# Ledger of designs, part 5: VHH binders against StAR-related lipid transfer protein 4 (Stard4)

Target 1, 199 residues: StAR-related lipid transfer protein 4 (Stard4), of Mus musculus (Mouse) (q99jv5)
Amino acid sequence: ASISTKLQNTLIQYHSIKEDEWRVAKKVKDVTVWRKPSEEFNGYLYKAQGVMDDVVNNVIDHIRPGPWRLDWDRLMTSLDVLEHFEENCCVMRYTTAGQLLNIISPREFVDFSYTVGYEEGLLSCGVSVEWSETRPEFVRGYNHPCGWFCVPLKDSPSQSLLTGYIQTDLRGMIPQSAVDTAMASTLANFYSDLRKGLR

## First folded at step 17 (VHH; from Y6 with R28T S30R)

Design BB1
Fold by OpenDDE, look of step 18:
Structure BB1 (fold): chain B 199 residues (1-199), chain A 124 residues (1-124)
Amino acid sequence: as target 1 above (199 residues)
Amino acid sequence: QVQLVESGGGLVQAGGSLRLSCAASGFTFRNYAMGWYRQAPGKQRELVAAITNSGSTTYGDFVKGRFTISRGNAKNTVYLQMNSLSVEDTAVYYCARGFTFKWGSTYEVYFDYWGQGTQVTVSS
């Protein structure tokens, strides 16, 4: 559908942002997280990047909606596919655990998800859908256009470069500093957990 | 399964009015956007009106305030009130289900399912 094209193009634009527009938010041994002000909401667009010791297809299969994500992503507590359009396109609902010693309560997201080929790799992207049904035990969050680029390393095709763009509005009453800290840490942990999951 | 059943179409004279209804089933109605499309003979299908799950509306350029889309969540029904009809409004009108997305400050609806349609004929 046209939404998938729009989403893909949006992510490609993010992926084309010049390096000097990004500021380092967190840097650990195996992953770097950058941020810049988002154009979509009063928050940040985050860029995360790290090398994965696995092929593109396996990396993305662990990230995209499916049976594997819950096995390794400790932040995600549930994942349900609400609508299937095709194998690489769906609407999903997922929940996240609380963070920062429960300063950030559990969130629920309802996202359109789309995975498509990108260069010699894959792009798995998503954006939240307006959804009326809510559950009182969760705060509804909102993902502005976000996604993960995964391409093989030129010199090592058994490894992949994983680059993520995330701009999540957690909503609710949360100090901005807490949100910023949580997002940077969450992205770093994402890579760590994924690496463990791929073993 | 998803079902959309249109009703209310028929023959009407120019300047007259019609109210179309679409009964929806097979999904949680309140979570989805709804819309009306129309297709005249030899022309492409075009959007007439859309209403988000929150009640925001948008209309085709040709509507010019003549039509009103509304929804009754309790009845799982979407309506299209058509006033000041003209011969150019003759078409098959289709009900559609969609998803609402927010881009910045704007809402967009993308549709994935359509009904069988109801014929609207406006005579001069």
Scores: ipSAE 0.816, ipTM 0.897, lowest interface PAE 0.5, mean pLDDT 94
Fold by ESMFold2, look of step 18:
Structure BB1 (fold): chain B 199 residues (1-199), chain A 124 residues (1-124)
Amino acid sequence: as target 1 above (199 residues)
Amino acid sequence: QVQLVESGGGLVQAGGSLRLSCAASGFTFRNYAMGWYRQAPGKQRELVAAITNSGSTTYGDFVKGRFTISRGNAKNTVYLQMNSLSVEDTAVYYCARGFTFKWGSTYEVYFDYWGQGTQVTVSS
């Protein structure tokens, strides 16, 4: 079995988790963030959902590895494609800025990325690879299976419903309250920043 | 760009030993998992051994403790020590490169590139 198929199936499983298993972590305007304990590590699986005022292909083109991501994502500071397999999958390395007055120092991730059709829309998902090379200015984090489902709204075909599943191990020694705050805030900010970037 | 060059194959008597080497270039070796596959005439390729970035190893069931995979990151080389060889081990042996993922409680290797192979022939 391919890693892309396992990753896709894992995200579809997350998308089937019943609503009563989730606990609300944050609400900002029309974006809700939930969480539940992760089965992958000692931390949380976060779910976020909100409506985007754009069609699926453009929304996902701004999320997947590509030329638009660094234009709008204020947290992401660099993005390099390390291996290119097909148009829809790659291994990428990206970095993030410090958060919470640098209580969370800059992080680096090396992820396998895969984008595929889902219902009338798209799923863009990823998972970190083991990568021995590190850089001293970054703490190496780890993304357990994660992804973004984006489907058109039936009552408004110019809009999309964007649902994300995120379970990031930030590593290092960070107070748990700071981790919880950063994860929920990052997801809410993701939506607001993406909305500004879709023009 | 990526190159995997196998060497050390040849003819060996049953019960004998052989050491395969695979020289890697065109990528940063220590970041990748490595492995060995084999293919006998008329058969499909099968995994012989894999070694992760961190040195953890796995073996195909048929190996039964006879083979040892190792890697020299400073030399960009992966090795396969094959002992107690039998006629059933006759095949072309291919070096492979891949990625290590943590999936649940286990580490799994997924290969994306193979070398041209080296012939191993075991005579009775």
Scores: ipSAE 0.734, ipTM 0.854, lowest interface PAE 0.8, mean pLDDT 91
Fold by ESMFold2, look of step 19:
Structure BB1 (fold): chain B 199 residues (1-199), chain A 124 residues (1-124)
Amino acid sequence: as target 1 above (199 residues)
Amino acid sequence: QVQLVESGGGLVQAGGSLRLSCAASGFTFRNYAMGWYRQAPGKQRELVAAITNSGSTTYGDFVKGRFTISRGNAKNTVYLQMNSLSVEDTAVYYCARGFTFKWGSTYEVYFDYWGQGTQVTVSS
């Protein structure tokens, strides 16, 4: 089978995890972040959910690899498309800024990205690729299967429900409490920053 | 423009050895997994061997220790050393390029490009 199909099926499985398996990690304004232990690494699988005041296609177009991501995502500092297979698939390399007074130093990731239909909306998902090239100014992180589900709201079709599943291995030697704080805050800030970018 | 060019195929007697080479171009070789597939007439293409960008290897069950995949990153070349060949090894052998992913504790290679193939014929 294709990596795209396996990735998509994995994200759909995460989207089926029962609510009682999740623990709330953070609530800020209208965004809730949950977590549960990851099965992929020593860390957490995070779930985030919030309503976006835009239609699915525009929301996902600002999340998937593309021209707008660096304009609004304050954490992402660079983005390069390394391989383009078809309109909805690529391998990309991106970098992130340091966090918590550089306790979490800048990271780089090399990810396979796949965007596909999901119900009346879209799923944009990814997973890191083993990639030999590294750069000394970055720690190579690893995204285990991750993605964003975006579907229209039934009673308000000009709005979308955006649900993310994120399990990032930041690598390096970082206290777990610092990782947990950074991940939950980063996901909440993602929503705030994306909303500003959609204006 | 990704290109994979196989060489080293030909006719060999049963029990003999053959070394296949695959010259790669159009991509940064060291970042990718590489592999060899084969296809005999009327059969489905099957994995012979794969090698990750870090050098870890896997083999099809039928190989039974007889073949060795290796790579020369400086030469952008992947190799298949085939020993103890039998008539059952007669097939077209294809070089392949792919990506390595980690799923749980398992590494998997997914291939996206294949070469034109080179014929290997093992006579009795």
Scores: ipSAE 0.717, ipTM 0.846, lowest interface PAE 0.9, mean pLDDT 91
Fold by OpenDDE, look of step 19:
Structure BB1 (fold): chain B 199 residues (1-199), chain A 124 residues (1-124)
Amino acid sequence: as target 1 above (199 residues)
Amino acid sequence: QVQLVESGGGLVQAGGSLRLSCAASGFTFRNYAMGWYRQAPGKQRELVAAITNSGSTTYGDFVKGRFTISRGNAKNTVYLQMNSLSVEDTAVYYCARGFTFKWGSTYEVYFDYWGQGTQVTVSS
């Protein structure tokens, strides 16, 4: 309960960051990605935003740990729930594919995940936990507090505004430029893949 | 099923020492943080010591170097060595399992499971 509250509050703070503090990292037709220096690690906090043509509950159900994420997210190669705390709270382990022609080798993450109501929508958020078990074929990454806000559009309740805050330490020996490129692309592709998955 | 079984409690004179043990089962011990809590009659439960899965330790303010938490992963056991005990240390001591989180440069442990406890009584 305490960790979920802290995580939620942290994400709400990110969501309150003024627009002028963000710099555009990538802009495509239906999604914009911004970044600013992270306060959690020597890297960037990314903000992504785009409109989804679906209701909040269905959008979040595709994002949160569950049976849907692996169906549409091309970057995620495995997903396991390790601990169940309550209906909307768990610890999960997942892996990601290599990126940028394997300049970024496959990663593994172990994250606390929490989904909660936010305004008229939902917040699905997470943060990595320390976990001793490792697999040699994966580099352990670390997600600092991350999350997805999803709220219905005021004038179109069948559509949702999806806003993400991501700050991932990929760890390993990766040039920062490669990390930046990968993160921006990953977030853009996330929206594209999700849109396809919601069809 | 997660189980935490405490042992080593008992009666000891002021200035004496005790070593508590907690045998853990039902989960992969090395992945979790472990800790000790205590609760005296009429008082709230308070953290005595915590140890992360990587071996970092933290202690309550009242410990003042008197207690040492350690873990033996091979035996799935966490220990609390208590020295220079005083009457104020009289309480039920509980073993706890937790998760380690890193916030910035600091580690925090959040506990989700406790044992049944072992009584520690320190006489004057």
Scores: ipSAE 0.851, ipTM 0.913, lowest interface PAE 0.5, mean pLDDT 95

## First folded at step 18 (VHH; from BB1 with F62S)

Design CC1
Fold by OpenDDE, look of step 18:
Structure CC1 (fold): chain B 199 residues (1-199), chain A 124 residues (1-124)
Amino acid sequence: as target 1 above (199 residues)
Amino acid sequence: QVQLVESGGGLVQAGGSLRLSCAASGFTFRNYAMGWYRQAPGKQRELVAAITNSGSTTYGDSVKGRFTISRGNAKNTVYLQMNSLSVEDTAVYYCARGFTFKWGSTYEVYFDYWGQGTQVTVSS
């Protein structure tokens, strides 16, 4: 309960960061990605935002740990729930595909995941857990506090505003420029893939 | 199923020492943090010591310098060496399983499962 609260509060703080503190990293037609230096590690905190043509519950169900995420997210290659505490709280392990012509090798993450109500919508958030067991075929990455806010549009309740905060340490030996490019593109692709998945 | 079984408690004179053990089963021990709590009569349960899955330790202020937490991953056991015991250390001691989180440069442990406890009584 305490970790859930801390995580939630941390994400709320990110969500309260003033607009002028963000710099545009990538802008496509239907999604904008911003970044600012992270306070958690020597990297960036990314902010992504886009409108989804679906209700909050369905959007979050596709994002949160469960049977839906693997169906549409091309980057995620596996997802296992290691510990289940309650319906909206678990520890999960997931893997990602390599990126950028194998410059970025496959990663493994072990994350605490928590989904909770936020305003008229939901917050699905997570943070990596220290986990000793490793698999040699994957590089262990680390997610600093991250999450997705999803709220209904005031003028269109059938649509949702999806805002993500991501600060991932991929670890390993990766050029910073490659990491920056990959993160921005990955977030943009996330929205694209999710939109396809929601159809 | 997750099980934590404490042992090593008992009666000891002030200034004496005890070593508590907690045998863990039902989960991959090396992936989890472990900790010891204690609860004296009429008082709230308090953290005595914690050890992360990587071996970093933290202690309650009242036991620093006297108590040592350690873990034997090969035996799935966590230990609490208690030296220079005083009457104020009398309590039921509980073993706990937890998760280790890193916040910036600091580690925090959050616990989700507890043993049944073992009584430690220190006489004057």
Scores: ipSAE 0.811, ipTM 0.896, lowest interface PAE 0.5, mean pLDDT 94
Fold by ESMFold2, look of step 19:
Structure CC1 (fold): chain B 199 residues (1-199), chain A 124 residues (1-124)
Amino acid sequence: as target 1 above (199 residues)
Amino acid sequence: QVQLVESGGGLVQAGGSLRLSCAASGFTFRNYAMGWYRQAPGKQRELVAAITNSGSTTYGDSVKGRFTISRGNAKNTVYLQMNSLSVEDTAVYYCARGFTFKWGSTYEVYFDYWGQGTQVTVSS
């Protein structure tokens, strides 16, 4: 079994978790964020959902590794593709800004990324790679299986439903309440920032 | 670009030993998992041994206790020490590069590049 297939199947499993297993963590306008305990680490698996006023391909093109991500994502401060593979697979390294007045200092991630068809839309998913190189200005974080499902709205063909599953181990020395606050807020802000970046 | 060059193969009598080396270039060696595969005539390619970027090792059932994988990060080289060889070990041995992933508490290696191989022939 390939890492791509294992990652895809894991995200599809998350997308099948029954609604009553989730607890609401935050609501901001038309975006809802839920969470449940992660099975991968001591932390939470977050789910976020909201409607985007754009078609699937453009939405996912702004999320997957590529030139547009740094234009709109105020949290992401750098993005480098380290390895290319077939069919929009890559290993990438990215960094994030400090959060909560630097209670969460800047992080660095090295992730395997894979984008694939899902129903009438796309799934863009990822998981961190063990990577020995570190830099002192960043704490190395770890993304457990994460991804974004994006499908067209049947009754509104110019719109898409964007659903994300995120479970990030920020590592380092951070109070858990600060982690929980940052994760829920970051996911809600992700939608508003992405909407601005889509033209 | 990425190169994996195997050496140390050859003809050896049953019960003997060989040490294989794989020189790696074109990538930052310490970030990657490494491994050895083999393919015997008429057989499927099989994993012999793997070593993660942090040094954890895994072995195929048929070689456990007889073979040892190691890596020298300063020399960008992975090694396979092969002891107590038998005719069933006759194969082309391929060096491989891969990535280490963590799934829950389990570490797994997935390989993406292979060398051209070195022949090991064990005679009776």
Scores: ipSAE 0.736, ipTM 0.857, lowest interface PAE 0.8, mean pLDDT 91

## First folded at step 19 (VHH)

Design DD1 (from BB1, 15 letters changed)
Fold by ESMFold2, look of step 20:
Structure DD1 (fold): chain B 199 residues (1-199), chain A 124 residues (1-124)
Amino acid sequence: as target 1 above (199 residues)
Amino acid sequence: EVQLVESGGGLVKPGGSLRLSCAASGFTFRNYAMGWFRQAPGKEREFVSAITNSGSTTYADSVKGRFTISRDNAKNSLYLQMNSLRAEDTAVYYCARGFTFKWGSTYEVYFDYWGQGTLVTVSS
């Protein structure tokens, strides 16, 4: 099995986790964030879900590596494609802003990214690559398998249901309560910022 | 342009030794995992050995204890020291570049680029 296939299958497994295994972590407007213990590291797997007022292709085009991401995602401060394999596969390096009054300092990630069809929609997923080069301005974080499922909303062809699975090891010396707050808030803000960017 | 150029292949008697080299260019060598594969005539390419960015090594069971992989990041070079060679080691040996992923507590290497190969013949 390729890394793409393993990553895709892992995200499909997360999307099949039973409702009673999740605990609600945050609700903001019509966005719900849940979490459960991660099987990948000593931390949490987060799930988020909300409706987007746009079609699947445009929603995912704003999430996957591409020209639109930095226009709307206020957490992401830079994005560079380091390796391009095919239209739907790349290795990218991106950075994030400090959070919680810089209790969480700026981070850097190097991720493999893969976008593929899922049912009537798309799955855009990723996982970090071990990357020896570092920069002193950033703490190197690590994304365990993560991804965004986007499918047409039933009975509403102009809308999409966007479901995300995120499990990020921020690394460094951060209080766990700060990590938990940042993860849930980041996911809620992701939805509000994306909605603004799609308009 | 990514280039992997193998060298050091040749004819060697059973029980002998040979050292393969791979010169890498066109990418930042220290960021990548590296490995060796081989292909005997009429057979599929098979894994021989890998070394991660951090220097951790793995070997196919058939070569463990006889082959040693190493890398020199300052010279952008990968090496394979092959000892106690056998006729079954006869193959074209390929240098490979890959990515290391941490999957749970396990590290896995996925290769995306191969060189043109160097022939190793082990014959009486």
Scores: ipSAE 0.710, ipTM 0.849, lowest interface PAE 0.9, mean pLDDT 92
Fold by OpenDDE, look of step 20:
Structure DD1 (fold): chain B 199 residues (1-199), chain A 124 residues (1-124)
Amino acid sequence: as target 1 above (199 residues)
Amino acid sequence: EVQLVESGGGLVKPGGSLRLSCAASGFTFRNYAMGWFRQAPGKEREFVSAITNSGSTTYADSVKGRFTISRDNAKNSLYLQMNSLRAEDTAVYYCARGFTFKWGSTYEVYFDYWGQGTLVTVSS
């Protein structure tokens, strides 16, 4: 209970960051990605935002740990729930495909995941947990507090505003420029893939 | 099923020593942080000590320098060496399973399972 609260509060703080503190990292037709230096690690906190043509519950159900994420997210190659806690709370392990022509090798993450109500919508958030077991085919990455806010549009309840805050330490030996490029692209693709998955 | 079974409790005189053990089963022990809690009569359960999955340890101020937490992953066991025991150490001691989180440069452990406990009585 305490960790979930801390995580939620952290994300709410990120969500309260003023617009002028963000710099555009990538802008495509349907999504904008911003970044600012992270206070958690030597990297960036990314903000992504886009409108989804679906209701909040369905959008979050596709994002949160569950059977649907693997169907549409091309970056995610596996997803296992390791621990179930109370409602909407779990520890999950997932893997990602290589990126940038394998400059970034596949990664593995073990994350605490928590989904909770936020305003008229939902917040699905997570943070990595220390986990000793590793698999040699994956580099263990680390997610600092991350999350997705999804709220209905005021004038169109059938649509949702999805805002993500991501600060992932990919670890390994990767040029920072590659990391930056990969993160921005990944977030943009996330929206694109999700939109396809929701159809 | 997650199981934590404490042992080693008993009656000891002030200044004495005890070694508590916790046998864990039902989960991959090495992946988890472990900890000890205690609850004295009429008091709330309080944190005693924790050890991360990487072996980092932390102690309550009241037991620092006297208690030592350790783990044996091969035996799925957690230990608490208690030295220089005091009357105020009298309590039921609980083994706990937890998760280690890193917040920036700090580590925090959050616990989700506790054993049934073992009674430690320190009395002259």
Scores: ipSAE 0.869, ipTM 0.924, lowest interface PAE 0.5, mean pLDDT 95

